# Miniprotein binders against p81326: the designs that were tried, part 21

Target 1, 226 residues: p81326
Amino acid sequence: MLHFGGFIMEINHISKILEKEREEYIRNKVEEYLKQGFSKDDAVNKANQSWRTYIGHRIQDVIYNLLKKFLKDSGLKVTTDKALNNRNLPEELDKVKRLIAINYGEYLFLPDADVIVYKVENNDIKIIAIISVKNSFRERRFETTYWKLKLKESPVTSHIKVFLATPDKDNEISYKCPNGKPKKMRIILEYELDGIYFLKEDFEETEKAKHFGKIVEDIIEISKKL

## First folded at step 17 (miniprotein)

Design W87
Fold by OpenDDE base, fold request of step 19:
Structure W87 (fold): chain B 226 residues (1-226), chain A 83 residues (1-83)
Amino acid sequence: as target 1 above (226 residues)
Amino acid sequence: SEEEKKIEELLLKAIKLMFEALELADKGDYEEAIKKLEEAVKLLEEALKIAKELGNEELIKRVEQLLKDVKQMIEEIKEKLEE
């Protein structure tokens, strides 16, 4: 029994760990933008935007690596949309790419898929889950929901679970009805997605809203049914 | 307490190194990954020492689990280096 209870739970600290780098990062970026001729205010704004992007990537990378590690013993494989954006893909990844594609008539497009979990059985690829990683919900709040709905429209992709992983630092979706006021985004995301996994402890737990530490077990269970 | 804060700082540093090591290992930089993990072990051992001195069973358990995890990670990476 893979004891998932140790290191994976420490994901709760990732935001705090990364935040320690913020001051230096911002300072360096501000200096860079000032040298490019931007005003101080513009430089600060651009630096902050750059930081948000940077943190998002770092969290995504950590999640990818954790899932890759903890799913390995179950025989499950993990890749990313970035890895699929190559012209020359190994056969296995080329199949993965094709199996997550969304049909738009004359065109196929890939959903946003920060992390993709799949298995190989008898040389056949089965896509198990797509995990979208969001650090903040300031922009593109329902993008993951859109992709889930699109995946459901095809018998080829309808079985693919779509999960959201987030630290939700601003508590935008941590609770359904804080102070008696419904949080539209939480309610919709939980309803439309197959699960929300929090990289923190302070959230309203439900059947679909869980701590990130549960995602490995959930994915393994799903994989057994496919 | 100051000691608890120190433990937390050590843990955060160790955890950071562990995450970085995973990234390095994924990129095939196994040697550097092992170095980071070995450093994490040192930090965790120090944290464990302090936790034991405090008699904080919860922290002791947490640190011991992390030590187990990091050592396992080292072994896994070493196996890859030998392949």
Scores: ipSAE 0.732, ipTM 0.890, lowest interface PAE 0.7, mean pLDDT 93
Fold by ESMFold2, fold request of step 19:
Structure W87 (fold): chain B 226 residues (1-226), chain A 83 residues (1-83)
Amino acid sequence: as target 1 above (226 residues)
Amino acid sequence: SEEEKKIEELLLKAIKLMFEALELADKGDYEEAIKKLEEAVKLLEEALKIAKELGNEELIKRVEQLLKDVKQMIEEIKEKLEE
């Protein structure tokens, strides 16, 4: 079924691999902001903000490429929110975009769907899952659950599985009741989402909270039911 | 040990190259992707040598599987070059 089963597990090392880039990245960005006229304190703050965005995009790109590689033999296609926001959309991607868009009266918005998995059968497109990639939960903690709730409101999108993928390096959601104390964020995310996939080994595994290496099998199984 | 730290460094570098190669191949940069993967093979072969010297069966098995994965990726990307 799967060509690179062993390699997908090496996603466990993505945070460590990327963290080795941080010092040089921050140093270069501080220099850039200082040349733009920012104070040292502002340049440092901006560089740290830039790093958080950069590392999030890097992790997203790795996840996209892994899913594309490992799902192709099962007839499943993968795209991204970046690709769907391009003005020059192929017809197939334009259909994908319309199938996940949320209506807010006079406005249409795409959910936070960093990676989208879909299939094409007899010229029909069926959205299988969206995967939101979060490096940390310091900001917009429940954004992914909001989008799951919005997708559930319409019969056209209610079947779409919403997953969260995260290294969770700071253990913000890795355990449900550490030291006997309930972690509100982990409990709500696990309750509302269809799955949480960790990019590390150190977490409390449940039926919905799994290692990222299991996501391909889960998506394929879901696609067979649709 | 220092040998275990060396293997870890080699593995992380190789895995990073494998991730970069997937990104390059997605963009159609097949020749550069293959170059990255060939570099990863060299790093993994060095890691395998050290793992065998240590006699660590589980580490040997892991590195051998990664080598198999990288070589498969190279083969698949070379096939796309001929398209």
Scores: ipSAE 0.594, ipTM 0.850, lowest interface PAE 1.7, mean pLDDT 88
Fold by OpenDDE base, look of step 17:
Structure W87 (fold): chain B 226 residues (1-226), chain A 83 residues (1-83)
Amino acid sequence: as target 1 above (226 residues)
Amino acid sequence: SEEEKKIEELLLKAIKLMFEALELADKGDYEEAIKKLEEAVKLLEEALKIAKELGNEELIKRVEQLLKDVKQMIEEIKEKLEE
């Protein structure tokens, strides 16, 4: 029985909760940009862009905290790409960073990895899953898919599951064929990724498309096979 | 109904506080996390009272579950403070 079973389901309301802050946030940012010398129109546009970035980070943070909490009892660890960007990393995190790196010949680059789940056994680190968090799909629609495919190309990283977590507030990928018309993005993301987890109830559930509440169990199950 | 709206508002506020508390706890701000959770308890208790007055069993169950969760969160954080 998942600790905080009721609370994890309340993730469905995260978008609504955050949206309540929007008006004040926008107002403050507009004022800030006006003071910087931007026109009113530019200030509004910049404020809206800032808001999108802000809420994206907030949702990511919530997901990180939830996963960290719910996976802890299973002995699984959670980190973020942000944590890995430090110059001086603890040995454990340095290993994690190296184990998710993608080879581009002379260079190694990290995939977009908003949340990284791993386990430590006998000082050996195994990466279990990367979770990409997307609030909306207006930009970089298939970036997560790109990283999944790149990770799959190496025997070092091919086992890493790549999941997408999203509230999909605009219903861009909630259904495969609404009104008989295929949603290209949903179909491709579901095909290429290991799973899509929705922070909402109104979506078409499939084997790979599930409610976010199931991600913990799924990750634990995967971890047992590694 | 107006009462149902009030319950939902209380729930959303409580849930927000719970998410914030998790973040604070992750950063080691355990005392502040507990304060937020205690506030969440108060909000949820008020919501529960209204839900019971309405006789809405679904809302009652939802709020009771959240109360259980938030109390458990408080206990877990308190344990960390003692370490």
Scores: ipSAE 0.709, ipTM 0.878, lowest interface PAE 0.7, mean pLDDT 93
Fold by OpenDDE base, fold request of step 19:
Structure W87 (fold): chain B 226 residues (1-226), chain A 83 residues (1-83)
Amino acid sequence: as target 1 above (226 residues)
Amino acid sequence: SEEEKKIEELLLKAIKLMFEALELADKGDYEEAIKKLEEAVKLLEEALKIAKELGNEELIKRVEQLLKDVKQMIEEIKEKLEE
């Protein structure tokens, strides 16, 4: 019995773990930007921006690695948008890339697909899910919902589940109506997406809003229906 | 308590190492991944000792599960090294 508990649940601590690196990271980046000729204020601002990007990538990497590990025994494969950003892709990844592409008439564009889960059966690739990872919702709040809606418009991609994974450190979407005030983002994201997975314990659980520890089981179940 | 804080510190360090090991393994750095995991085992064993001394059953179970997980990860990576 694949115990999907234990280590995967420890993802709750990822933000705390990474935060310990912040001071050193910021200091080093500030120094770097000062050497490049930026003012102190500009250097600090740039360092903070760099940190946000860095943390986002680190969380994505952790999620990728966890999913890759825990889905392996089910025969499911995991890749990332970064892996797809190559001119020369292996045939399998090239197919994956094509199967998540969104048509804009003369152009095809990829959705924001931080993590992509797919299966290979008899050389046929089926995309199962896209996981968007958001550390904060300060910017591009509904980008994930946009991509979900766009994917739904094509019979090629309409079956692809779109999930959001987030630590939601600022409690922007953890609760629907805290203190009687509706959280617009939570309500819309939950409505439009196939699921929201929290890298924390303190959130309002619903059918679509779950702890990240449930994502493996959910993906496996979806994969069986495709 | 001071002991609980120590356990938390050990756990966070171990978990960090486990995440780093997964990344290393994904990149093919299996030997370094194993080293990280072996260090995590040591930290978790220390945490387990303290948890047992405290009689905290919840922490004991948590640490034991992590120990199981990390050891399994080591074995999985070792298998890849032999391929």
Scores: ipSAE 0.732, ipTM 0.890, lowest interface PAE 0.7, mean pLDDT 93
Fold by ESMFold2, fold request of step 19:
Structure W87 (fold): chain B 226 residues (1-226), chain A 83 residues (1-83)
Amino acid sequence: as target 1 above (226 residues)
Amino acid sequence: SEEEKKIEELLLKAIKLMFEALELADKGDYEEAIKKLEEAVKLLEEALKIAKELGNEELIKRVEQLLKDVKQMIEEIKEKLEE
């Protein structure tokens, strides 16, 4: 039934696969922006910003589809925040949306979560986990921890596990104390989140920091306790 | 070492096709997904041939497992297409 050492482990190569696309993507985007009348400097800057958005979405799509494939036989379903923001949601997804929403008095907002795992039992929906996908930590570095803290504030959402998935190509959070000095971002993320899952082999493994290949087993185990 | 670089290139291309096929299948584009996976099989078979010529047991096992995974994905998508 379980093949965790096969295709799912090839996620280790996602950064290399996508990086091979960068040169052509940037070239095409610069041409587009130049034709729109932007200066060369502006076109290059806009193309690089466009690339960062593009690569983030590509990694999210891969993670979504891998989880969907490997969780399906365990009765677990997977959706995305993009799908939940569509108009005229199917009833099932509308229920998922309502179960994740955070109350700010007169206002109701969805957490900024990339991938959501849930199950349906007896026409009832239970949210298992949300996974935030981060390619880099240059901006919005603590968004994921904020949403975990907000979810903990309500008994209806406090059970939801909040995970971070990242290739961490530049080793910003791969080690807790590189060169003997604590990495604040790794320490805070690991402390506050329920897990960090790396899309590479070179990182310091802990009870909460694991290879992405372990995420399916972890989610299945959590779902059995709910 | 040139042969090892060729195997890496073949594997990365095949893995990319496998990721793309999952995305296509999610959108209901089953025939295109199968086409991508069939291309991945060809790349993996070429990689397996080179790995056997090198006698690299670890690469042989990895490629054989990937071939098994791709073929299973093809059968699963064909089932959806035929229903």
Scores: ipSAE 0.714, ipTM 0.888, lowest interface PAE 1.2, mean pLDDT 88
Fold by ESMFold2, fold request of step 19:
Structure W87 (fold): chain B 226 residues (1-226), chain A 83 residues (1-83)
Amino acid sequence: as target 1 above (226 residues)
Amino acid sequence: SEEEKKIEELLLKAIKLMFEALELADKGDYEEAIKKLEEAVKLLEEALKIAKELGNEELIKRVEQLLKDVKQMIEEIKEKLEE
């Protein structure tokens, strides 16, 4: 288990690594938008929006690749919502997609799950967990909680663990009672989700709120119970 | 100190290369992934030298563990390349 204190723990520095890229990224994007005819103010706003999207994808990719690496020896497989939305799905991934879908009457939709962990046993696929990766909670702050509640409504999906992974740079959910006042968002997310995994060092640790490096051990333990 | 700032800079750069190498390996770009990891080894070896000069035992252990991790990653990717 001590191998989990090595490379995987270095994800706690992801925000600092990405921040070193920001100035050059924004400068290049502003220049691109200016060449497209946008005003300076519009170009800056668009560059900042582009940056937020870019770091979200970068963090998702890092999480995916770390989980794939560290879960491989336990016989667990990892995929992404992006992979499941490709048109030429292998049979295995098509089954994964069907097994996480949520029924809305005549419509079938996937939850907004960024990373999916599953196993294959005796020619059957078992979904273990979905991980939602959130950089900020300013928009759709309880989306992950909604998907957990929807997954609980069906016997096909009720066993699926729902985790949140976040750098939480702005401390929106890092502490339960900052300044002596309960932080509604942290309390509700922790209560409803199966776990919150922080991509940083400083936050209030609880049984459900942990360093991201603990997620591999937790997923392996859950998979043994299934 | 100035030396501690240098070690942190080297570590962040090496860690970034390790993340990039995992992404490259996932795409099947094994040669480029190994190249990134070999660069990370050089940065970590430099960080280790500075940590030893400072006598910082905690930092020495962290960098030594990262070196082990990177070298294991290189071996794993080389095995896939030979298949």
Scores: ipSAE 0.786, ipTM 0.915, lowest interface PAE 0.8, mean pLDDT 90

Design W87
Fold by ESMFold2, look of step 18:
Structure W87 (fold): chain B 226 residues (1-226), chain A 83 residues (1-83)
Amino acid sequence: as target 1 above (226 residues)
Amino acid sequence: SEEEKKIEELLLKAIKLMFEALELADKGDYEEAIKKLEEAVKLLEEALKIAKELGNEELIKRVEQLLKDVKQMIEEIKEKLEE
């Protein structure tokens, strides 16, 4: 059903849960790099970079599995960009891939669509939403807005909702006007995207900026209108 | 308090097990997913006992809901295992 509390809301603790893995992960990676002949400083830097990649993928996996669980009884299906990049796709996923691809003349690329929600209706596939998962905004901070704008350029993809999901642990986009000064990144992301879903409790809530626990209800409501 | 810290540790570990169980179930590893969820039940039952001793109604409600959720997950995965 529609669950506003309970298990799905516990994703607000994902950063704390995963942080407990960091010490052991870093220790093991530093040891590995030292055995390869790197200096201590280089090994630590490489281990920290490896951790950032690892935690991003872990959060994406959690989001994918939560959405898959909570959307299935509403007739909605969930896949990932990783699944769509397999060389021998099942027919259904091949159709999903073609329905979200962006045309650049002789090239066809998938948007940064970590998680894709769609439905199958009368032998037809309708893409409901794509969710971009960002753990940090150090790099590719506006990539998601670029993909939303590209999807909006075609009548075939203009209906697709583009959401951002983030723990935003460092409060890079949690507030519009911290200390009375506009935060450009938050303002632009909220303006351009269809929604931002936070994996934490402390942020400025708006009609577009919500707790992640609300994403299931929002997706179901959108799907009913398509 | 130290008791509140203990409850938090139990909850975070249980929640992590629930996330891992979903991932395992998605891959078809139903027996291992159930094992993870059964461990989560034990942790949540311990957390509930401590929450009741503290009289913390908010924590009691949260843990009771999680227990309901994890037991439902176990039943759903058991149905998949029978297929």
Scores: ipSAE 0.750, ipTM 0.907, lowest interface PAE 1.0, mean pLDDT 89
Fold by OpenDDE base, look of step 18:
Structure W87 (fold): chain B 226 residues (1-226), chain A 83 residues (1-83)
Amino acid sequence: as target 1 above (226 residues)
Amino acid sequence: SEEEKKIEELLLKAIKLMFEALELADKGDYEEAIKKLEEAVKLLEEALKIAKELGNEELIKRVEQLLKDVKQMIEEIKEKLEE
């Protein structure tokens, strides 16, 4: 039994927990935007957009912290794209950054990599997985798929697993064929990505679509094959 | 029931504190992390009491598991403070 097995399952409630902060957050942001000279309608719209960004980051942080904790005993390390944006990186993180870079000819760019899992063996770094965290699919629905496909194009990065973690509050990808109608987004994401992990119980489980509680075991298993 | 709602409220508060504690510990703020976890323990103990009074075995098991987890988290952070 994974250490803290009960706690990891409680991630299902993260959205509900964070939603309790929304009213206060929105109120404060609306006030801020009104002071900046925006109309009431504009202030509300901007506040709602700010909330979406904020809540996305909060969920990402929770996932990061959980993975970091649960993977530690396996000798696996966890970082984020944000941590890699520094000019002065420790040698280890500088290597991680280089090993996830995508070649665009004259330029190297990093994929969206909310969470990066890697191991260090004999001073050699192996990237194991990238986890993209999406709270909603309103914008850039296939962005994670794009990065997966780009990573596959190079022998340097082709082995990197790309996972999506989401609460999927709006049930955009929770089921493949709800009411007999195929959900294009679920089908494509499941096909192109290495896995989808849900921070909820109400979803259609498949070989690739699992509860978030399974991600630790899956990553550990992958790490043993590298 | 009202009691079940109370238990759920306590659990959500405790879980929130546990997530916050993980973040604090990651940043090296171990003392504050422990404070949050200790508060979570209090909330969970209260929830456990109510769950036992209700005789709800499922809730009892859930709360007991969380209590185990939070206590273990405290121990792990304390070990880091001693280093």
Scores: ipSAE 0.707, ipTM 0.878, lowest interface PAE 0.7, mean pLDDT 93

